# VHH binders against Salicylate/benzoate carboxyl methyltransferase (BSMT1), part 20

Target 1, 379 residues: Salicylate/benzoate carboxyl methyltransferase (BSMT1), of Arabidopsis thaliana (Mouse-ear cress) (q6xmi3)
Amino acid sequence: MDPRFINTIPSLRYDDDKCDDEYAFVKALCMSGGDGANSYSANSRLQKKVLSMAKPVLVRNTEEMMMNLDFPTYIKVAELGCSSGQNSFLAIFEIINTINVLCQHVNKNSPEIDCCLNDLPENDFNTTFKFVPFFNKELMITNKSSCFVYGAPGSFYSRLFSRNSLHLIHSSYALHWLSKVPEKLENNKGNLYITSSSPQSAYKAYLNQFQKDFTMFLRLRSEEIVSNGRMVLTFIGRNTLNDPLYRDCCHFWTLLSNSLRDLVFEGLVSESKLDAFNMPFYDPNVQELKEVIQKEGSFEINELESHGFDLGHYYEEDDFEAGRNEANGIRAVSEPMLIAHFGEEIIDTLFDKYAYHVTQHANCRNKTTVSLVVSLTKK
Key: E = the ipSAE of ESMFold2; O = the ipSAE of OpenDDE; V2 = 0.75 times the mean of E and O plus 0.25 times the DockQ between their complexes.

## First folded at step 4 (VHH; framework vhh_5c3l_4)

Design f7 (from e01 with A33W; at its last look DockQ between E and O 0.01; V2 from the best seeds 0.00; counts 0 for: pae E 23.8 > 2, placed apart)
Fold by ESMFold2, look of step 4:
Structure f7 (fold): chain B 379 residues (1-379), chain A 125 residues (1-125)
Amino acid sequence: as target 1 above (379 residues)
Amino acid sequence: QVQLQESGGGLVQPGGSLRLSCAASGFTFSSYWMSWVRQAPGKGLEVVSAISGSGGSTYYADSVKGRFTISRDNAKNTLYLQMNSLKPEDTAVYYCAKGPRYSSSWYKLGEFDYRGPGTQVTVSS
């Protein structure tokens, strides 16, 4: 498994972006909450919905941070696991807008703001950097302000920033990716992740890896965030407290497993190759998240919320179109790992089978996601 | 270096047929979605059809569905477009295009990494 893919959500490739696409991203930012162009990926639509759900928590914590720090003249914010292009700026825009509106409302000078965008070094930062002038132009129009944008390449399971330098950290849908595949998964052969047929030892292996990773994340960020600085983190999560094998939103790993099993049956993938492939992923519940934060001890929990929402896929009239759209979304986040493990040659066939499985399983089309939003203050 | 070379264009009467070919080299042909895109005089690019690397999935624009058939021969690294019942509205330069491997929208929306120089198709009495 490539450790760099394990450490972050894979970004969408923007190598073939055109000038029109670049301008479209800027226009979409100015029309927050608009429909956007249908040329955007299904992954981009999901990220926008997740950010919209987390926005009240982000706005409140940004305002409280400014008040509790007594309106500093300089603010450094970070977006961890920022992806590429449009999504890199959505949360940043909300943070800057909130700061500027608050400062004007209470008659305080707006601070200078540094915005640090983190992802793996292989992320297409250049696509994002090309939008910085357009983003700042729109900030000047809407907020009479601008910001300084920097890249911070590296794993968020390592140090990324100098000590006591950050005021606010945001991360969305990144921390469910583990630093590595858990050890001791021998009795979970044939399963990419936790299923109802998985042994309890598989669940415990995944939980233990998440506990180690998130504890390390918190410790590292605690060295970088100023006292009374804040974090707002959003996870793919689950609501169940009593069944460690139940997963609210992981049907897509089950469908991917089934699709790979089809390829094994057809002789295109070896059984041993399938058995060796596991997702470095964990979807915590509220209690598991709370326990790690409290045990690590550097942060006070301000809010911890669980949100469910429907995926937009169920509104599509054509079963083939819906199946292909979900296949494209899962392909976007999983293909680099799949190519690294199985090779490029089987990927089209794999996702053809995935799309077919989606069309044949109506219950999978109606699943909701669970998101956990947590806001923290550095003690 | 990626190379795509279209052929098979020409003049044809309304109701006629043409078969376009595209020879591909410089990449693992069978691993990529391929598409046919066209540009009519004074118009933008329109995705006509697309096909997955294995050939298992296809897309057709509504304007050509039932009349055009996309296919590929991975042993010969060749993409095809069979065009039947041609109309004057089909007059365009037709391009063979290689899409990004995992762009979530390219097979429906005209996203592509590379395209060839094109071949002219003219449907006129």
Scores: ipSAE 0.000, ipTM 0.109, lowest interface PAE 23.8, mean pLDDT 77
Fold by OpenDDE, look of step 4:
Structure f7 (fold): chain B 379 residues (1-379), chain A 125 residues (1-125)
Amino acid sequence: as target 1 above (379 residues)
Amino acid sequence: QVQLQESGGGLVQPGGSLRLSCAASGFTFSSYWMSWVRQAPGKGLEVVSAISGSGGSTYYADSVKGRFTISRDNAKNTLYLQMNSLKPEDTAVYYCAKGPRYSSSWYKLGEFDYRGPGTQVTVSS
């Protein structure tokens, strides 16, 4: 056994102590599991709506991908950040249907399709996989294509797939989550995210982290996606270009901050804990998104759309109910992280406060939050 | 800016052969269908052949089937048309044309957003 091949994997000296905290933090970046009332699966209406909004882009890119790849007999599709529940399959279903319809129109055979559902290992994959039989049944009714569903546990900020193995990637409302809280967030006390009262340094820190993360994402995916493969990505973004600190009064993190402040005032949460808490999140604008993609250089932008962001406030007759629904949605995406930092005991009260704050801002007309849909082609 | 430049045209006798080349720049070459179109004197523009981005799919006009071969080198951003068994009826200006990213039919391949200046092909005894 020739000792020369001991490629010393550089021991990433993960400083052991900081590794546990970072790992714990990453573990907390999962959505609420299960099928209960507070689960992501039960509170993902917004995500469904967003998927519907992005459907035309997804369909076009799927068709173009198939054409440019000359109707391959095998397609591998990945859903990145799939979370849990039936909604994890919505995009996949549209992709498969699009492929089948296209193949029929051009008298080509439908490909076999591998569908890979990706999320953090801590994600409740079990809930999602329970829907696979139902998913398959629905496909059989509409399609002749064989689809195989797999789990791909891991961070999408790491390698997930073999080189040149993926044809199409879809990710919706996942990539605005950062790999970590930005470093050097100083003087953002009382705010868990960017607000108009935040220092410019906070904005820069968040932007920098986003640039790093998304660049890494693009690099990683460029290794995994075949030439002329596609990505369709949907972000929570912002429509503001002139003031990077500005968020509207109804921004969900602002409301959460306000809610936490109430708890601090009531003595339920320590001020120090609040000051220590920042969201690993960033909502890029169109320019910021373009810049990262262009700079990285592995992908061509096909389409970039901005859409209004609606948490469903307008359709409910009762402001209170609307507030509660929004609170439940935000809870589903943030509860694990909040519990990790603040403890479980304050969570119900916190989101009661959140619901209340939503109702107080029901008349906010100028929303800064948007959904950004971008389609990319691998060069 | 999209640029297309044809070369390889000339005078050839009936039954002869020519190979046309088209150098492409200013866009992701491998992502687009490419076509050869020709215009004979007094006639309209005719799509001669088309090739998919990957090169796996090709189309030919009935008039050139079996005689012409379209190919591409994506590494060199170059489109080719091998023309064999040339006929006087093949006399035309031949253009390299940038096709769409997506085309479901031969008919749609006639639509291009850019074409080169063209190269003259003359088949005469």
Scores: ipSAE 0.000, ipTM 0.263, lowest interface PAE 13.8, mean pLDDT 86
ESMFold2 (binder alone), look of step 4: mean pLDDT 85; pTM 0.870

Design f8 (from e01 with S104T S105R K108Q; at its last look DockQ between E and O 0.76; V2 from the best seeds 0.00; counts 0 for: pae E 4.8 > 2)
Fold by OpenDDE, look of step 4:
Structure f8 (fold): chain B 379 residues (1-379), chain A 125 residues (1-125)
Amino acid sequence: as target 1 above (379 residues)
Amino acid sequence: QVQLQESGGGLVQPGGSLRLSCAASGFTFSSYAMSWVRQAPGKGLEVVSAISGSGGSTYYADSVKGRFTISRDNAKNTLYLQMNSLKPEDTAVYYCAKGPRYSTRWYQLGEFDYRGPGTQVTVSS
């Protein structure tokens, strides 16, 4: 065995010490698992709504994909950042249904479908996989297509699939999470994210990290997706073009920051801990998103839509309940990260404060947060 | 320049009520915890109440718990102190005080960055 073929994968010697912290941080980017009251599965109404909103784009792109690929007998679909629970299957169900309906209309056989559910290894995949039998039953009722569900554990900022193996990628409310906290976040004390009081340098740092991450994402996916394959991606974004620092008073990270400040005031959280905490998150505007895609160059933009962001406050009879529901939603997506940094002891109190702040801002009409839906075709 | 101006003080009978206001300018009001402090004749400064920048957390001295309520309107850059069931012992000059940025329990230590000129509250039958 000729020793020369030891392809020494250059061990990117991530400095071991920084690797552990980064790894620990990445691990904390998982949503709350299980099926409890504070779980992501129990608090994902917003995500459902977003999926419904994006459905037309998803349907169109699915149909176009099938036509452009001349109705393949096999397709592989990936759900990136699937988190846990039934919502992981919603997009897949729509995709499969769309394919079946289309195939019937054109008198073609439905393809066999591999569905890959991707999230970080620490994600509660067990909760998700428990729904597979139910999912299969539902498909059998409506569809003649064979669908096989797989897990794909890993960061979507790494290679996940073999080259030219994917036909359709869907990702909803996942890609606004960065691979890490931006570097050189200086002078953003007291803020866990961008606010009007943040320095411009903070904005730039976040934007740079987003550009880096999303570019990497596009590059990676360009290797994995077949020519004429599609991606449908939904981001939390912002509608502000003139002031990159501006976030409305009801911005969820602003509310969280306020809540943490309250705890600092009460002596439950140290100021130093708060100052050290920043969200690995970015909400791009349409222009920023377009620029990254265009610059990377592997994909063509088919559609880019901006939709209002509604956390559902208007449907609840009780402001307090509405506040609590929103708090639970934010908790489900942020609790692991918060616990890792601040500890478990303050979490309940923290989100009580959050709920309180939501109720105080119930009349906020000018929201800066939007949902951005983008569809891409692999060149 | 940081400016604080108290108003609403006056003469009131025991059991009466007053509402103090403090107009703030020259700084990002919502970013700072605020407090009411008082000085009675011949006594030192006493922190009466404090409120976080966001208004979600409050502090009260034992002597005023249940009687006084601190609040703030960040949109108006105004701090308030509702004083109910006033007692002769509450007679003092009341000051609006600005705290440091997000410091823990600074109000307990009397570490104020700025203080207004004060408003006189007199409780006398």
Scores: ipSAE 0.674, ipTM 0.895, lowest interface PAE 0.7, mean pLDDT 89
Fold by ESMFold2-Fast, scan of step 5:
Structure f8 (fold): chain B 379 residues (1-379), chain A 125 residues (1-125)
Amino acid sequence: as target 1 above (379 residues)
Amino acid sequence: QVQLQESGGGLVQPGGSLRLSCAASGFTFSSYAMSWVRQAPGKGLEVVSAISGSGGSTYYADSVKGRFTISRDNAKNTLYLQMNSLKPEDTAVYYCAKGPRYSTRWYQLGEFDYRGPGTQVTVSS
């Protein structure tokens, strides 16, 4: 359990219908710093895979930013949805390395670099800040340099930075989380997200919420970033253009739904509680991203790429261990929201069932996922 | 309307293995718990193993725990029982049984309202 939530455990006598939806949603976006070594390890592997995929785009945009801004002596970088621990620094390391290598090549002095780590206030910033001395030692060994690290707590669906202050913004696997659960999902009962059996109204509700949220994000970032500054964003996405109910990579929400249905079957969760639970998540396609970016109008698209890769657990020889590792990863991102809606007593049993579903339903393991990487220049 | 048909029974030596299959039709297979129920000569019915509709919950009788594995393929409407390290005491007619959609007592014998014709398993030299 995340230590921040220990003293906020709700009373068992609270009316569940009066649950604080705002609080539940805020907690849903927090990555648990206390889930143990396996949770940290799984998140590290995932984020390293995502960064490896996006690295060429990130490197090129960092180099072009430096050249187009004529090698400024000061750079301010923001990592949005930074998570905690060493994972917060993966992209920042690549950015700083790219800047220093480029400056050395063109015989320019390296800039002073401020690195702003953003996540919700409930994020474990203290663990991240304790990692800064280690990170700076690595930078000194590899680049003969260091950086200054700051925290910027708050939702990236609000203003986070002073006007015209940022040079480079990076966000990885954060923007697929919506500001809130879409309205008008009453016809999507039994489904935590969009599935092949969902009504078209569910797809429209999720798409509408994504369009509102991503438009707001772009408007807010446009005020904070300098002209010719760069932004590199990575999403969980989909390739489907003509069947909006087909999803390439959302099997983990289907397995979570199946696991919750097992708890309903065993009498540990009510059917009505399950029917009321929906994920604030959206996996866009390339056309949906282009439409929002072009309509908002503050940014030029430099690159927009779709990448398929396996987020699966083929590296594990033991199927039971592979299922447990996937369960721990999904638990890390969903546990606060699940506790707020269902209570903490079901959580261990729920993820035991989730792990079992992974091991017993092999067609949901080692599934190819789709990631979208987009790079933008401020006009 | 509900149809359950077992297969895979037979004669096997002690220590051997058998895999039973049950083909189901006439209901939404994935929505219901399923079980393997056996009846040894001169004894009553015993739930050997049970599995929830999604496959996320399983039950095993103490007599078979660690030796038998229940599984299901919801795409093929088929229930399976992998029986390893068979003992003479496992000799029985094995029935595939349809269980409840929802129940706190989901693995108890009284929850299984329909059974197939059964398949004989004989463990002897």
Scores: ipSAE 0.000, ipTM 0.319, lowest interface PAE 13.4, mean pLDDT 80
Fold by ESMFold2, look of step 4:
Structure f8 (fold): chain B 379 residues (1-379), chain A 125 residues (1-125)
Amino acid sequence: as target 1 above (379 residues)
Amino acid sequence: QVQLQESGGGLVQPGGSLRLSCAASGFTFSSYAMSWVRQAPGKGLEVVSAISGSGGSTYYADSVKGRFTISRDNAKNTLYLQMNSLKPEDTAVYYCAKGPRYSTRWYQLGEFDYRGPGTQVTVSS
């Protein structure tokens, strides 16, 4: 095995007993566990909203791919960072439905479709595989078709598929996770991520790591996608171009930092443990994405869109309920990393502090979430 | 340079109330835990209360618990101490103190980087 690819994301493998998706903030909220009723309800709504915003781009690119490849009889698609459970199939269903509707419109037989579901080897693929018969029954009812489902375990910062084998790749809310914590963060102590008080060197460290990771991702995928094959990628992002420290969607990490700092004050967390903990995360803007794609050179940009939406929590919930729901959501995404670094004993107390901070700072509940949708064609 | 200025002290009858304020400047106020420390006549320094930088965690000495309330307004760089049910034993100079950056339990040991000039609180007859 080539050691260049071993442990490409070692900082995200803290807990071998759990199979959660640390690569997809929104998806992880859906997959935290079967008994988390509030977590499931909120996460399912958020994930469907993210998909609905990206759906026009996904549909258009699926149709154009089929036409440009002259309606192949076999299609291989991949969902990168698929997580587990029924939500792994949301985008796959849209892709298959689009292909079948298009083929019917132009009087061609639908292709056989292989659907490859990728996540880290620790992902609970078995839960996802248990839903395959139900998914195919739904597909037979709505589309008179079925598909073949396969697992592709591994980091998407490594090779995942044989050369020139994929026609379409989809990934949603996964690529903001970095392969590792950036170097040169010593002057950002006490902060889990970039904040308004962070030095410019912290921003540059995170940007540099993202540039390396996304460049590697593009290069690896370019070996695996057929010529004129496509990718549709959705990021947690930001709209700002001229304030590198502003973060539209990252108040969550600031509140988590404050909550951990409270635990340092109480003696439950050591200062050195807090200072050593950083999120391997980056929320790019449109220009940063465009620059990496154009510099790497393997893909042509079809669409690159920025979408804002307000989370509906404060319109439909009181302050106490909104604080508790946000704390549960952030806990679902971050708990495996937090347990691995700080131990499980502080987690309940930590998220009680988080919920308190949300209720004390009402302006944190009014922020717009920014999603970036980019579609690419392999040259 | 770090500046801490207490106000709100004075003379009060037993059972009365006072509210101390501390205006802070010269540092990022929200990044540091703060405390109130007092020195009664003929006694050493006693940590009265402390609050984390975010305001999410507090500490009170047993002698004041239930009677005193610490708070902070990070938008106005101001620390407060509401003192109710005052006793003659509360007579002291009260100091506003800035702790080291989020060091664990420093306030229980009376550690601090800076303190203000203090404000006199006298509870008498």
Scores: ipSAE 0.224, ipTM 0.724, lowest interface PAE 4.8, mean pLDDT 80
ESMFold2 (binder alone), look of step 4: mean pLDDT 84; pTM 0.865

## First folded at step 5 (VHH)

Design s21 (from f4 with S57N; framework vhh_5c3l_4)
Fold by ESMFold2-Fast, scan of step 5:
Formats: structure tokens, C-alpha cells, sequence
Structure s21 (fold): chain B 379 residues (1-379), chain A 125 residues (1-125)
């Protein structure tokens, strides 16, 4: 790895026993979907719902890619992100099925397809690879087709693939996670993320970090994707344009900070520990995505859609059940990074308080999560 | 609304055979793995057999390998379990269960989120 990337992109310092604290924290976050839970967890169901919302865009772009490249005999697909693997196979299935159905309709042979799964090296690739024979047998029966699966370990804030090799890139709910916690958050004390009480300097710090990270991501992917190749990206995002401190969906980070403040009041967590904890997260709006993409300049925007849905409350009957469901969802996403910073002893008590806060704050039951789906063509 | 309804249970003598059926509705049957889960008196739930959405991948518990055969008819939204060479230790309530579309742990008990009301199988002379 080039030394210049070490300061801006999460990577291992090979001469050290340990990465810096910010990198370790981000690595813990990216591994959250695989830790200690059944693989068909609340987090996996959420990811499946998000994929279902992006499916029409993914299908359309896969079809247009095949047609515009004049039905190539070989396709290389990359699935990028900190995913448990199950939902990666759902996305890969949709891509392969789309290609096979299209080829049948136009009486052409289906291409050979290489599917590259990207996650951090700490991800359990061995479990994913053991699933490949199962997946290929399903494909052979359903589609009379198969694929070749490869692992691409590393941060997508670094080069992952050879130049001009990828035809289609897909990433779902990964790019809202920053490469590191932004600098200059000391005036955002007691808040894990941007809230209505945050200073404007906190918003600017997070926006600046997002702009740097997403610009880097686009530049790196531009090196690896063929001309007229397609990229479909889904972000957790926001619809608000006029007030950058007003968030559509980040009430869950506010409730988590309130729960941690309760633990500070009870003497279970120090105030300095809470003040030092910030989420490496950013929920962009449509305009912010457009500005980064246009300024970087390697891609044309084909589609950019906003989808709203109810996070964590889609199967509850009462307030207590709703609170537990949301707490379980946020716990699945945040538990490894919370353990890394605060220790495991507080986790059960923290999420009991979180569930209680959801129950006591009726407005949280009607909060919507916003997903932004963008599709891009390489110039 | 997911609905699963088992049939075909009953009393049989050791060495006998039974065929269980499960009628499924309320979801895209062919997309999901299905299983037969049993609970013997005083014991926990056990996955006896599982079958993938396409029917191409199957799982059998060591206790039933070579004796039981799982199958599905996706055109009829029906799951089957052919039970041969039945033993007294096979006595249990048998549940039809809905599983995942794709999962590396697809045959494990925790993956089956919906079960039917169950059908009693008793093996006794």
C-alpha cells in the first residue's frame, strides 16, 4: 500500500501491533452484522428491505449495462460493504437473474460471471465461501447458470481491483460510514452525532469528512471500472435541504446519546468517555451527493431516488414491543463499537434504557428512515 | 399472512412408514428454504430435515439419514416428508417451518421464523 493512503484511509500499520483507535473503531463497526447473532437477524431483515427498495434501479442498470456493452461474454461484478454475506447473495442473485432473463429474451448466451465480495479482512470470508456451492446449485436449477465467487479483502477507501476490470459495482448501506471520526468535534460534547443542539462546526466537520471520503471512493472506483460500466449505491440519507442540523432519521443516535447520558448520571460511564465518543457516520442529502459526484467528474448520474420507510417498528403491536425492536436494530449496528469504547459491561443496561426512551417518546414511533439510491455510469 | 398446515401424522408400529404434507400460503414458496422440525416429549426442538427453495439442496439430521426423505412441489406450494423404518424415538410433534432465502446457516433451527400448528407422530406397538 502507498504510504500516503495510511493517514486518510483505514488500513493496517504493518510495523505496529495495533491500528490507531479511530481505525479500530471503524473496523468494529463494519463487523457488527456478523457478531454474536443469528445470521438471519433484525439487521439482516433491514438490509433485505433496503435491497428491495433499490431492486428496480439495480435491475434497470444491469439491463442497460448489458445492452450498452453489446452482451459481453464475461462480466465482473463487485459487491462492496460491511455486509453479513447473506444479503450480498440476494443482490448477486438479482444481478445474475436479470442478466440471464435478458439474454434469454434476446436469444444470446449468458456471460461467465465473476462475483467479487468486498469486506474488511476481519470479516468471516470462510463462512461466505462455504455457502458458494449451495448458491451455485440454486442458480443451476433456477437459471441454468453459475458464477465464480472471489473475496476482495480491504477498505473500499483503497484500491481493491485491477484497472478497468469491473463492469458492475453494487453497494448497499455502507457508504454512510466514514473512514474515520471527523476532527474538531470537541464542541459537540454529549452528542454521538449531529443533533438540533449541535454547533454548526460539527455539521461542517462531518460534511467535510464525507466529501473527502466519497470523493476518494469515486476516484478509486473510476480506476477499476470499465467505460460504460455501472455503479448502484444506496445510502442512509436525509431529505432536509435548508437546516443541516435537522435530521430525518438520526433520532436513533440522539436516543443512544440520551441513554449514555443516563449512564453518566448513574455513575456507570464517565462524562469524558461519552464526550470522546463520536459516530463515523454521515447521512447526505441529494444535493450533497450531486455536488461530490459532479466535482469528482468520472461518473454521470443516471438516477437518484429517495425512499422513506419506518425503521424498527414494522411488526410491533405495543410501545414496549416497538421499543425492544428498535433497540435490537440499533444494538446490531452499534454494539461492537460501543464495546470497543465503553466495555461490554454497560451494553445490556444501555439498550434497556434505549428501549425505554423509545417507549417514552411517541414521536420516535413515527420517524422515517430515508434511503438515497444513486446509479452512475463511468464516462 | 404466512400460513402453514401439516397433515399425515398418526399412530404407526415400529418399522412402519408415514408421509407428512404441509400446505403453504401467503409467501413466494419457491424462494424460501423449508424444514421439518420435531419436538419429542420432554425435549427441545430439533431440525429433522430442510430443503432449499429450488429443492436442490437438502439437509438431514444424523438420526434420520437414510430413513427420511424431504421433497417439495413448488407448483402446488407443498412440502413433504417421507418417513420410513420408523422407530419409537421418532415419536414427536412434527412442525412445518419457513426458513431463509439465502443463508450460510440455512438448516439451523434459528433460521426458521414461522411454524405450523404441528402434527403428532406416535411410533408404538
Amino acid sequence: as target 1 above (379 residues)
Amino acid sequence: QVQLQESGGGLVQPGGSLRLSCAASGFTFSSYAMSWVRQAPGKGLEVVSAISGSGGNTYYADSVKGRFTISRDNAKNTLYLQMNSLKPEDTAVYYCAKGPEYSSSWYKLGEFDYRGPGTQVTVSS
Scores: ipSAE 0.596, ipTM 0.868, lowest interface PAE 2.1, mean pLDDT 83

Design s23 (from f4 with T58E; framework vhh_5c3l_4)
Fold by ESMFold2-Fast, scan of step 5:
Structure s23 (fold): chain B 379 residues (1-379), chain A 125 residues (1-125)
Amino acid sequence: as target 1 above (379 residues)
Amino acid sequence: QVQLQESGGGLVQPGGSLRLSCAASGFTFSSYAMSWVRQAPGKGLEVVSAISGSGGSEYYADSVKGRFTISRDNAKNTLYLQMNSLKPEDTAVYYCAKGPEYSSSWYKLGEFDYRGPGTQVTVSS
């Protein structure tokens, strides 16, 4: 494919009608939602748990990147999908700390580091930028280093960076979000996502959209990253299962579907509104990731691992707190999309019902939900 | 298990001074912001001061600016609050609290979930 075509693919060429719809979904995905301090606290815990799980892979790949590039004097890092701004600094800190510790250990000078934070244009980059002096003061004291922080507004389903400019790319819990809702979901009414009652055509539609989007993502990043540069990606995924439609009864989108169905029963949401709403989401398994990466062909897989964890349990939380934690986490990522489709008035009641459904499934946690961590080297 | 234990509270006359200490364990102390949060009789919780993980950044509530100084000793896993020119309005239970690693709102009350049992400070003639 001619590089010009990748930037002008029809799914990324925003026609007036398609532009408004796709832009609305992408805008919704990148806006920080929630109820202020409580929502932020729950999201901070989840993000720290996710990062702690991926940290060994991120550290190893950062070290190997430095060694394989023969300790360059300048490093450009991209953090993709940084919708909450400040949480992106957790990953950036780990990268910078790893580089500085490695350079000290091998008696080399630390590079100058540019950190590019990617999010949609509607993200509050000013709040993020105001945090930079604090972050650099902490780095100077702990690591005798600093970094330069830049905003890169736009969808990561489009070109974001100049050719052969990036050394390290990190993305956490962003790529399971699709560029758009798949077409041909008319037979999946009442379900926000794939469930055991979904037709095979729904699975095919979601998988096809994921394959297109992830292939596009890899192709775009391949133009922007240097040879031997590294990419570390974390997905919400699923265990290898016999049936691609199988999700346990407590899958988070199943619980949200049940909660919305309760509101339909109570007359607060119309059945037609529920039937028209589908999540632009896909939870791949290990095999599906490998197939896309190998077929696209620009990257070598270094590591691909699967980690199970409970979205609501952080250390010693009880089932009641776990229910609220999961509700707050799912609310934070879905609230803008839900408001756009159903209106603001239902949101509090919806997530109270969601927390209740989590509590009813306390003994049947999401056992099929995993985090997939993949690390890639540019060929 | 996160453990925080305050000491140094007591009775002091207006205009006097006290130094509070907090011994921390169960986490990488130097990586987390820490704060002193107080609750006066009949009032809600207030963050009086906070300090970043490295000690490089400090926050003070307007009510204590110029009078209180927060500090930390990361080698000893200990947080301090030096309280000067104490007023009767400073009478409260003072809690040591664990905060976030990196957050633009790092000094705000909602960031501090883990608290010690508290130490009573009474400023009275």
Scores: ipSAE 0.246, ipTM 0.702, lowest interface PAE 5.0, mean pLDDT 82

